VH-VL binders against q960a1r229to459. Designs and how they scored, part 4

Target 1, 231 residues: q960a1r229to459
Amino acid sequence: LKGDRIELLLPKNIDQFKKFKKDRTVISSGLITRFVSTRNPKEFSQKWISTKYVKEFNEITVNKDSVVVGAALNIQKMADTLTSSLSINIGKEIDSFIQKFSSPQIANFATWTGAIISGAKSSLSVSDLLILFNVLDAKLTLLNNSGELTQVAIEEFAEKKLFATHTIVNAIFSRSLTGFLFCLKLGETSEQDSTNFNFAALVGNQVSRIFVGLGGQPKRLTSLEVHIDAL

## First folded at step 18 (VH-VL)

Design n2
Fold by ESMFold2, fold request of step 21:
Structure n2 (fold): chain C 231 residues (1-231), chain A 120 residues (1-120), chain B 107 residues (1-107)
Amino acid sequence: as target 1 above (231 residues)
Amino acid sequence: EVQLVQSGGGLVKPGGSLRLSCAASGFTFSDYAMNWVRQAPGKGLEWVSYISSSSSYIYYADSVKGRFTISRDNAKNSLYLQMNSLRAEDTAVYYCARGYLDYYYGMDVWGQGTMVTVSS
Amino acid sequence: DIQMTQSPSSVSASIGDRVTITCRASQSISSYLAWYQQKPGKAPKLLIYAASSLQSGVPSRFSGSGSGTYFTLTISSLQAEDFAVYFCQQSYKTPWTFGGGTKVDIK
């Protein structure tokens, strides 16, 4: 029975990943994900490839200008890295905000890339991690099928739906960000896992960045940024 | 003082091999990506190869792919370019250059250049 | 590959002149553009990164602008030490590519 067979590859490095990735469903660390285009059994793909053990996707690099977080790291490891590597005013708010939307079990298990892709695909949900990436002006390094690398802003990744044609390799955050970060999550009670509204602002940087989450992609409040920067 | 000091190079017949070296000092070498860039006599600049800080990402120009191998030894603060199956069109001054994992930054530190001549 | 086209290929100018060099990309490269200066027999020197950011130690008479596919390097008042060849370079997508260069000569 072909429908019952699952082939899962566990590549150890990026060269193996590139070699065997084509036409396979990429799965996050500890999760099994497959693409289902219809309910017809003959159209199911049962060939998967994991990012969990790819060395290059588990790397962290910090230099004087940037922090680079590999694609297979869990949410908690990413948060810890950013908290210790960015300015104190930004790092403390990141730490606080992550605790509001991610339980310790989820944060230590789920990958940040899984959360970003889930948020980028959704036209209805409000993603806390996606708004955080937007306010921090995160960039993603992407790998295409030709082995070419490109870097794009998080907005372009979501807007052009690059999750469909590219693999995320890492995220890049500037260590030159200054000012104060403020993040807000609105729900009915604290610790609930759903968000109805979120808001993130970085003020006191050279150009302020302010976003609101109302469903789908975070929306940048450019008019408000201009007013704040004029004060 | 932040610097890159190159060695190697010389005259080689077609089909021969050379290894270029680039020694870094005055900065934490393992925090930076590295590049090789070449310039044929009287011509413009051509990017040759890139290696990330941990050697995790390596890319080559099509003109050298399969013949050249970039490598680094972070313990020795050194960058290398192994050049095999050399051709006349590989004749150039070769520069090593410090780069970044964030491509937004340029190549901000360059070696002095090493001449490679390939002729019969 | 992203092709970078510089214009003009050469400029004859006098000390004190304002010089503008342009660089066009065959597709959008956002602001992933650097400008380099190269004097005879020397390695290139980074002047501008990220299209408009001035590298440390570079005189303020140099400025860069642009985004997307069109970029300029401007020398507001040419000095004797500015006679050199200037290159643009995109770093948006591998392989990185350089423009053909612009030679700035004394008139």
Scores: ipSAE 0.412, ipTM 0.762, lowest interface PAE 3.5, mean pLDDT 84
Fold by OpenDDE, fold request of step 21:
Structure n2 (fold): chain C 231 residues (1-231), chain A 120 residues (1-120), chain B 107 residues (1-107)
Amino acid sequence: as target 1 above (231 residues)
Amino acid sequence: EVQLVQSGGGLVKPGGSLRLSCAASGFTFSDYAMNWVRQAPGKGLEWVSYISSSSSYIYYADSVKGRFTISRDNAKNSLYLQMNSLRAEDTAVYYCARGYLDYYYGMDVWGQGTMVTVSS
Amino acid sequence: DIQMTQSPSSVSASIGDRVTITCRASQSISSYLAWYQQKPGKAPKLLIYAASSLQSGVPSRFSGSGSGTYFTLTISSLQAEDFAVYFCQQSYKTPWTFGGGTKVDIK
């Protein structure tokens, strides 16, 4: 492949993944394009590791207070899980919002982690999943090179470029969220997956969360939240 | 606070040796790749060496290959540069700099630099 | 090796001015380009990575653009603290190489 030496590991469980992860690039459906890239054809050996067959990364756990979605799941499975596990008002909006995400084919093949990472890496692109995770105050469970697990907010994940050093294991969503979720996206055409703007607002008896996406990390509208909560 | 603190360096004769150290704090050192970059007096920047988080990947500039050795001790949060067979043209301020396994992301944390002078 | 040609070598500007620095690569480096700011006696500071991604904590008046062999760093409105030397760096292929630098000084 382009003259490079490439090694790909396919661990079957998280213990194997932890053991082999060090100095390997983690791949998902969204990162396959880099697999054949050539930067140092004479001296560089690319070592890769996939999350695709890791048991724990394919698990969904619905707890009393939270829902946990494994990193290897596709966007559609994540969306379906959230739709069925969160309140009806929030779930319906998530379903509607994700249905407008690219094409059903992409949603069924692309991992949500790939989309999150792609959104976090870009300062220009508008990411639907990124704003959804922010408005829902989702937490990411991350695995570092030492095999330690940590939970971080999406903002920290992007700001510290943790996608470059850590592996997403799962996402955790609160099931205690109440109120109404409103999501909006604008794009040139639904067929071109070209969202230029998105908006998300969670309002109700919980603290309001409001975000706008104009490219890169969504911006939180704290002043508006305070105003709404005072009404 | 995220920081890199350097030590070592100084004056050495041609053919001599020096060892530079870089101590990391405020972040998980073992998660990041590290670099050495040098700058001759009044000149631009020159990349010297790269080492990945687990030392699986090590690269050198041709100008130092065979003479310099980059290494790290993750347990001590430390980066090292062993410089042997030093030459006058190696005279520079040496910086340690934090990077990534994917060098796509640049070097985002730098040490304060240490001066190395090679002179007869 | 990939040669990085940076221009201009120096530019005099006033506060509030728009400043543009160019970096050309001898071969395509895709978007593997970073921009650094260096003040006298200090270590370089990362401004932009991946050609156009703003490093966290860096003011939005800094922006990067380009791909392949032609890249630009733009300061939309120069501030007093922006007078410094700027370097581009390719990380596409080892050895990583820097541009010659651009000194931005006060007019």
Scores: ipSAE 0.813, ipTM 0.911, lowest interface PAE 0.6, mean pLDDT 92
Fold by ESMFold2, look of step 22:
Structure n2 (fold): chain C 231 residues (1-231), chain A 120 residues (1-120), chain B 107 residues (1-107)
Amino acid sequence: as target 1 above (231 residues)
Amino acid sequence: EVQLVQSGGGLVKPGGSLRLSCAASGFTFSDYAMNWVRQAPGKGLEWVSYISSSSSYIYYADSVKGRFTISRDNAKNSLYLQMNSLRAEDTAVYYCARGYLDYYYGMDVWGQGTMVTVSS
Amino acid sequence: DIQMTQSPSSVSASIGDRVTITCRASQSISSYLAWYQQKPGKAPKLLIYAASSLQSGVPSRFSGSGSGTYFTLTISSLQAEDFAVYFCQQSYKTPWTFGGGTKVDIK
């Protein structure tokens, strides 16, 4: 090729990933792409490291109180896990909602982390997966360049732009959520079209969570939550 | 009846080794993360190590990394801490503590503690 | 490492007194903050998790508040069994760290 060699490491576990990650662009998709934070390729000599084969990033853990989904899993696998692991009222709505915004072909190919990062970076688009994570109060476990682990709510991940300095290792969802989940998507012409507006509400839980997507990050409707909880 | 029962402490010389054990009962051990926390005599608490429910995530305090190894056997409802190359500053009461994959919930069940003394 | 600073280091108080203990983090830890009680010769006992959530079986005279970098534990009416050392702990970022402790003594 033109002397621009790309070195791609394929670690098999998290210890190898931590050991070899330094000074490398992390990629997390089935199609290998360079991370956005690497704006000058000549600075890095085209050095990449993949999460695809890291066993810990491909794991699913279902405990009594939580569901943990590894960062390298595709959207469909995540959706199936959440649908079967959360309460029936919530799981049914997740299953229905995901089918409205992601074709089975795309959902079996794209990673959920790719979709979340794309949504977190955007100031204008409306992300269906991001609003779902917000209404379910999802938490992310993040790995920084020093090997430290941090857990943050999904809102903090986008607000503090942590996608620029951290690698997502998993998402955590509570299995203790109760009540009813309601999700709405309004698009242009077909179920696979971009979303112009979305809405998600979890009502009848200990504290209601209500979000609207109008462009950029989902907005929490805290005043509406207070009124609903008072009824 | 949720319990963590510890064993394995004692007196060792610097450079020696000990293995601490923590036996769980009254709950589904494989559902929970586990921790080791230590307390030097008359001092505060220091977190030592964490292991997730499936052992997928393991973390150590810098002061023990490379010398201590946390492990668990979910079939035996048991947590272990292998301590090698022990130093005088490792002298402490060691507690095992039940935790969560979601760090938000703290450590809600503690063992009774076991004393480790490292002295020449 | 996130440093957790507790204040005061000790309190002399009487039964029935209101006791407030503060804990400050060196950076934001959101609400990833727990409070523990430890009596002499015993393991710590979880009182509060998630900054303000009362652990099951803990008396309602204990309460927690705060988020970000500043947190409080309050005992509204001190009882004889409350004389102990109290620790805060952050679980936001590894390594998890404890405050230095606050000893609550009989006046």
Scores: ipSAE 0.357, ipTM 0.757, lowest interface PAE 4.3, mean pLDDT 85
Fold by ESMFold2, look of step 23:
Structure n2 (fold): chain C 231 residues (1-231), chain A 120 residues (1-120), chain B 107 residues (1-107)
Amino acid sequence: as target 1 above (231 residues)
Amino acid sequence: EVQLVQSGGGLVKPGGSLRLSCAASGFTFSDYAMNWVRQAPGKGLEWVSYISSSSSYIYYADSVKGRFTISRDNAKNSLYLQMNSLRAEDTAVYYCARGYLDYYYGMDVWGQGTMVTVSS
Amino acid sequence: DIQMTQSPSSVSASIGDRVTITCRASQSISSYLAWYQQKPGKAPKLLIYAASSLQSGVPSRFSGSGSGTYFTLTISSLQAEDFAVYFCQQSYKTPWTFGGGTKVDIK
């Protein structure tokens, strides 16, 4: 009896995670079926490490200037945190957009990191969470295989395909954003299905941020931003 | 007045230990990351260690790893550096410096510096 | 580790001169670069963060530019209080390394 040689480590903190991460596939508990389907199930051995119980990946930190959301949190918990921590006009739109974006069941089980990585990998699909991160100018803290920490804007994470070589530790959002957030989502089928087009704009901030999703990475509409800021 | 006031330091023999302290006032200490940076006499700046606001992320320069321990007590608004197995090359002025979880913003408030001399 | 190469190591200048200091990173650091000023016997003072953002209370004669691997600090019209040592530092990837410093001296 050969049996499966699956090994799953459940580290409790980031120091344990760094120590045992080498040569292992990182998973979130809410996305295990998706990760398994992208790996050949007939392999004799798999070495896995989970983010589920890592204290630092489950943290939420809200301070004067920023809110930090750990990588292992589900989409709904992230949305609730941002809604309560950012300005009321921005937070209400985030809440509304996320409710239209996915069913409550998906939002309560899927991690935001799984959705971001899925969106960043795709050259064809339109990701609602990825455009939201772009319009909010989100930054990611990343951990490489050597235990080094790097911070990048969400655009660089996707552009340089850093999901292949790095593990997301947290996302950082500025609480200094002002103005009004407007989000639009259009699909060919029911609202609970795929998105064909999305749009997100933060206007009335010091520098406007406007993005469109037509497939692949959200595109920043810099010319429109300049025009709007000049009015 | 936003301020970092350092204490500790002094002369120790090689292999000895010393604990540096940094007391914060005039701002919410628990909102910020903290750093130690050192400067040997007549030399440039060397980053030594970092601790996040909740102590969740801690990093050390290779030259001090395993010998130095950074810690903080947010209830006392205090940052510490425990220095063990000291060597002559650890001789420097040590600064504590306020930083951010977002690395983009640099170190915007510095303590006055504390001299550590390792000599026999 | 990311090496930060700062040049020149020193410059002799007169009040009113334009002074430019360069800093090169051994790999891209995006805009995660800060500039510090240090006067003798004092702690460093943050001048510029994020490559080009002026820290509160810093005179507008100081400016920073660059992204990626090449960065400059410019003092547009040197003042008496600007004679000091200047350091760049990257904060993109740990360990956060400093440049070797540039001493700005009286000509």
Scores: ipSAE 0.208, ipTM 0.697, lowest interface PAE 5.5, mean pLDDT 83

Design n2
Fold by OpenDDE, look of step 18:
Structure n2 (fold): chain C 231 residues (1-231), chain A 120 residues (1-120), chain B 107 residues (1-107)
Amino acid sequence: as target 1 above (231 residues)
Amino acid sequence: EVQLVQSGGGLVKPGGSLRLSCAASGFTFSDYAMNWVRQAPGKGLEWVSYISSSSSYIYYADSVKGRFTISRDNAKNSLYLQMNSLRAEDTAVYYCARGYLDYYYGMDVWGQGTMVTVSS
Amino acid sequence: DIQMTQSPSSVSASIGDRVTITCRASQSISSYLAWYQQKPGKAPKLLIYAASSLQSGVPSRFSGSGSGTYFTLTISSLQAEDFAVYFCQQSYKTPWTFGGGTKVDIK
């Protein structure tokens, strides 16, 4: 990438990121290695800012009661972190679920943030990561265009289409979840995004969480949760 | 015993400053997010500020943005609230409260509260 | 911001009564709701989290229900120590906001 075509800034921390992102397009680390082609390369210019070297976007923090995963991390790293940090009955299911998600290449190179955004943008596709985040009751830390940080539930992020105005900084998961996680997906192949149905249920937690994906955003099955919790 | 013990507060004139402190004991302070919540006399509760376990993420209510600063010293098991440019409407009992996990559902441990009075 | 509206603002009840307090959110907050009890001159106490999960040490006569925009706190049989002010709080999106409170006093 030459400066004549692309102006790319590589901030080292979130403060620098806040400062530099003005009037620039945020790109993930995976996009930095991609070639930008145009019919007239000499006249093409674009201003970008990358999350690749931003500390906060690339950190994993395992606290006693929570796990924080930076937005620049790939799907596999996110999955491995959750698998090792959550209870065994939940973690093993996450691992199994992700192994069937896509090819190892995709899991190792694609960010979980990209997958979440892709899922949130779609009204038709079924997103495995989106339903996983929902069932685990994940929260997102977001940075808006004014440089302010907010925390939102994953449902809010998707419903309000916050991906259009906010940058995901990290995801926060609870380590206090108990019980059993059950995940199911149906699709044509396990090597590509061909899921046309998925289901996720956390049962035996203090509050059960049950979601189904039939297209678009996952739908919560609250009646079933109430029934299960009454057993 | 898990507890939060507060100090600071008092009477201050409009435009003045105060610093509140909250000392944690009985739990691993560095593993929890912390909050400040205030309550004006005879009124309800108002969330003021949040700070994550590592201080990486801080949030403020609009009413205090630019005037209040939340901070923590995990080595000292302490939470702070620096309040500048105080206004009459900032008069309240201020509580420090432990976040129910860093992933926030509620606040499960509260300090005893400290009164802040802003008056000319 | 998400506005939380509690009703009623006050309720008079007798020991043994069933008391129900409601909390409405200006938008859906899923199950990201907590209930607190506050006695005069004391700090709030967490009763319920995640809309329906009972906090450790809280008597089973307390229960929470609801999702989306409508939530309820129920005291199945009011005890003498339950006379207090109760608050709901959403943790769905910052800034986190509280309801206006409900005072439960003796009839």
Scores: ipSAE 0.022, ipTM 0.577, lowest interface PAE 5.2, mean pLDDT 87
Fold by OpenDDE, look of step 23:
Structure n2 (fold): chain C 231 residues (1-231), chain A 120 residues (1-120), chain B 107 residues (1-107)
Amino acid sequence: as target 1 above (231 residues)
Amino acid sequence: EVQLVQSGGGLVKPGGSLRLSCAASGFTFSDYAMNWVRQAPGKGLEWVSYISSSSSYIYYADSVKGRFTISRDNAKNSLYLQMNSLRAEDTAVYYCARGYLDYYYGMDVWGQGTMVTVSS
Amino acid sequence: DIQMTQSPSSVSASIGDRVTITCRASQSISSYLAWYQQKPGKAPKLLIYAASSLQSGVPSRFSGSGSGTYFTLTISSLQAEDFAVYFCQQSYKTPWTFGGGTKVDIK
């Protein structure tokens, strides 16, 4: 880390994290996660806390009806977990989607939470993970500054800008999803992990879920869902 | 409904003191940083002070440093600005405004403002 | 301190016109730039944060762009209700500073 002095705490469990988090900026683990050190002029000292070693943020739990993925895990681990724990027609598409459109470096060293937050906070950025979470109706476990845990839908997370006040602890995916998942990504160049457009559709489930990514929070195509479900 | 309601202010002589209050409702107050911003009559906006969610980080504009004190009571969902040694140049409408620890997202909720007039 | 230079100080435009306001920072502030709208006798309203992110509830005719030291607020098609003063604000370094404001008058 170059530049101004930054204090970084490395809690090992959620209780320590809660204690240390008070008035500290949270950073995700991973080499690709930009340290906010570039934001700090010489006169500005920042205190930070990392999720990298928090036990609860690094756990994967496969339940009968759900799969839980810790916030500190990299994109590839998240994807692999979903691929192996969800139905074959959904899991394979997730794997294909991530492998096809994400560089190995990003997949291995960036946290999925970073990608979610980055996509949610920007009206211009298109996040593959964000659309994936939306189409899968993912839930997030969030920790607020008071130390309370809540569960929210991914849509609510983005809409209410909870990334500004809450820390993602994990994501919860339903294992009861059925049907087929279709994902599409369009970008300008193969060299830049810059997605300009993405699309995701879960068809053949109880209710179809269709999203388009044009920047920021993906937009749900409800009219199309209704049409598809009527077929 | 998310809102900030201000109280206090008024007319005071130079050297006097005032205390401004800002009551928050409709959101978890303790999750957010808070700010005071003032605007002299017919002038632009001037940031006055910042306080983090747990009061661990406090910043002041140089123009008010040593004279003003920002504080909060999260149990009461309240923000305060104690203004001492007031000067004529402190005359302004004062706003409380909700912010974030990561100063990236602007101030998205504002109080209605309260007028402070310092005059002999 | 970081100085924010906003231009123009005032602009008169007709309904439907494209209006562009600029803000320059005395040093790089990355994307830590917000735009506010203030109507007479009212508190400022956040329009844009993070230089280009539209605040919830703000009409899509408002947009922000830029990074580093040069930023713009654009109203693609000016509406009657857009009569107001607009301010930029850097949140990169304390003290946080505002531009001088731009008054938008509707012809």
Scores: ipSAE 0.016, ipTM 0.616, lowest interface PAE 6.8, mean pLDDT 88
Fold by OpenDDE, fold request of step 21:
Structure n2 (fold): chain C 231 residues (1-231), chain A 120 residues (1-120), chain B 107 residues (1-107)
Amino acid sequence: as target 1 above (231 residues)
Amino acid sequence: EVQLVQSGGGLVKPGGSLRLSCAASGFTFSDYAMNWVRQAPGKGLEWVSYISSSSSYIYYADSVKGRFTISRDNAKNSLYLQMNSLRAEDTAVYYCARGYLDYYYGMDVWGQGTMVTVSS
Amino acid sequence: DIQMTQSPSSVSASIGDRVTITCRASQSISSYLAWYQQKPGKAPKLLIYAASSLQSGVPSRFSGSGSGTYFTLTISSLQAEDFAVYFCQQSYKTPWTFGGGTKVDIK
């Protein structure tokens, strides 16, 4: 790297991460990559910290009623975990939906948190992971700058732009969801690294959840949910 | 033994103030969120306030916002509820209750409760 | 705010009976639902968390089920010590809210 000295810390556990996080930019890579340089061409003096080797960020926990996926895991691992942990009618659709997610290489190397954050930051991109998290009513465990953990809904994360001040530690999904999941995506935008349109519907659950993505945060179709639930 | 022991409470006139305390033992207090829950005589449970482990996040029920203040001292393993501008409808048994970061876990440890009576 | 509606408000049952209490949320709360037991003059006791997970030390005759907006607490075989008031509580988001309670009385 040419320019100012860049410091990258690789904490091994959440305690170390908390200690070193202050005044550092969080990345999921263990290396200062071309991607980082491209994103921040003028940020040569920044201090960086990686989640890649943080033990707690790499854990998967399957509970009776929930599944927890660490923030450092790649998209494919997340998808595999959900596919195996949720009901068959939901899991199969997740698997199918993610298999169509860009290239397999990206899914194997990119963290799901990166995708979620990118989607949440954008007002234009259509994020497949973001709509998936919304339709599944995912929760996020967040770490703030004070070193305190909190839990928020995915909607709150986006609405309050918590990505600016918090670090995602993990995602929590309910294993009690029932019914069928339907996911659709159309088009690809290489420039935006997103689709043009996506749709997700969980029906046959206690309450239907239906979302459409046309750019930015997916929109919930509550009127349609009410209609479906009344049938 | 994991336990919460409450103190404070009593009789107070409308508009008065009262401070409740909750002492934790048998667990690492600083790792847990804490709550206050109250129950009017012969009535159901009502959540009052929440405070995160390091006090970074605090929430109140609308019925007590602006009047009650939740706080904690992790060094003393203590939870507090400062109640100001008390009203008759605040009359209840107040419980402190331990919570978790993961909201799935509910409130698993409760204090014995303390009675607060607001009456002229 | 999320409203929690319990039913029935009271039920009379005999020892050995199967008792079912329901809780309905005004909106989806996923599985963020807890059940508590309260005896007269005592603090509530956590029975079930995450809609269906049995709290440590709680007898297996207690079980919870449901997700979204509809939940149930079941006592498979009512025992003498089970006569009490039961509350559901959503922990999906603050303000956390409780159901109105269900009193289980002896027939």
Scores: ipSAE 0.006, ipTM 0.536, lowest interface PAE 10.6, mean pLDDT 88
Fold by ESMFold2, fold request of step 21:
Structure n2 (fold): chain C 231 residues (1-231), chain A 120 residues (1-120), chain B 107 residues (1-107)
Amino acid sequence: as target 1 above (231 residues)
Amino acid sequence: EVQLVQSGGGLVKPGGSLRLSCAASGFTFSDYAMNWVRQAPGKGLEWVSYISSSSSYIYYADSVKGRFTISRDNAKNSLYLQMNSLRAEDTAVYYCARGYLDYYYGMDVWGQGTMVTVSS
Amino acid sequence: DIQMTQSPSSVSASIGDRVTITCRASQSISSYLAWYQQKPGKAPKLLIYAASSLQSGVPSRFSGSGSGTYFTLTISSLQAEDFAVYFCQQSYKTPWTFGGGTKVDIK
């Protein structure tokens, strides 16, 4: 549509973002968020607000106990941060797994938030990044329309459909995780095919976490975790 | 030794200003979030303000918003609370407390407290 | 704001007694709940974080339980040094609110 206008706000920090985000469609630099917005025209908004230049959404913080990755960072930057900040056995498996499901070109372009939201919304597709977040017990810091912050586990974010009412600010990963991470992706024919099945297990931690992806949200294998933890 | 050492309290008239200071030692200050918590004489605890490790996220209780400013200087391992337009209800012991970006961990290190008295 | 209600406001107890303090949230806070101990003239001390995790250096006679909206702090065998005021605090959503406190006194 020639001559149509979109009002786009480019806040530079979270205080500006909180002040101006009311009644606006949040966009990230990822293609996934844009596609979701345009595939249902009745949900399309002429008023937009971007996460791209928000200082806080582009930050990484690594302290003794946690790694915090801002919402506007791309998948590759997140992967590099986790690989270098978590234990060697966990970091190596993360690096290996991400290389299997994302080309360097896509990983350097797409945001991790776009991929997480796409996975959390889908009832049919199998998301490799979503299962990775589940097995690592990732938490998300969320911003609501009132400017309040809350933190939730990745499972609650998807279960309660918080992507509809909240903006992701960052993801938090514990540096206290121990043991061995194992991740598996199965597609139809070749590397980087769509995933038909995935599996992720963190064992040797105090409480094991084991997930399978068969379509929709990853399923936690709690009975298997109990048996493995009893050994 | 992990420590938070406070200074800067005292008596001030209503409408006046005061700046509290909190000096950290024995840990990497820039890795942690920081809080101010206050306690009126004989009363319970009230959270006042929060600042993230890089100063990227700052929050205030509604009772102090617009009047108080939290800040930190990571090069000097110091946390500050600038208190303007002080009122009688701001009279309290003020504590600085170390926190985390992961809210799950609570406030695990506290300063000794600094008394602020607002009276004519 | 999430309101935190502690009960009882005070309790009288003897050394060796089992003491239980409750904390109720006005909405679910998952397990984002901490317990603090405060002695007269001193700063608060963190006892329990994440509803049930014991802070390093805290005696094992302290324990926490609960999730959602209802939480407890239990002192299994009260000692002389445990006579203090105890506060709960939620950290699920800003502003991070405290309970009103529970004073544990010598009987």
Scores: ipSAE 0.402, ipTM 0.755, lowest interface PAE 3.7, mean pLDDT 84

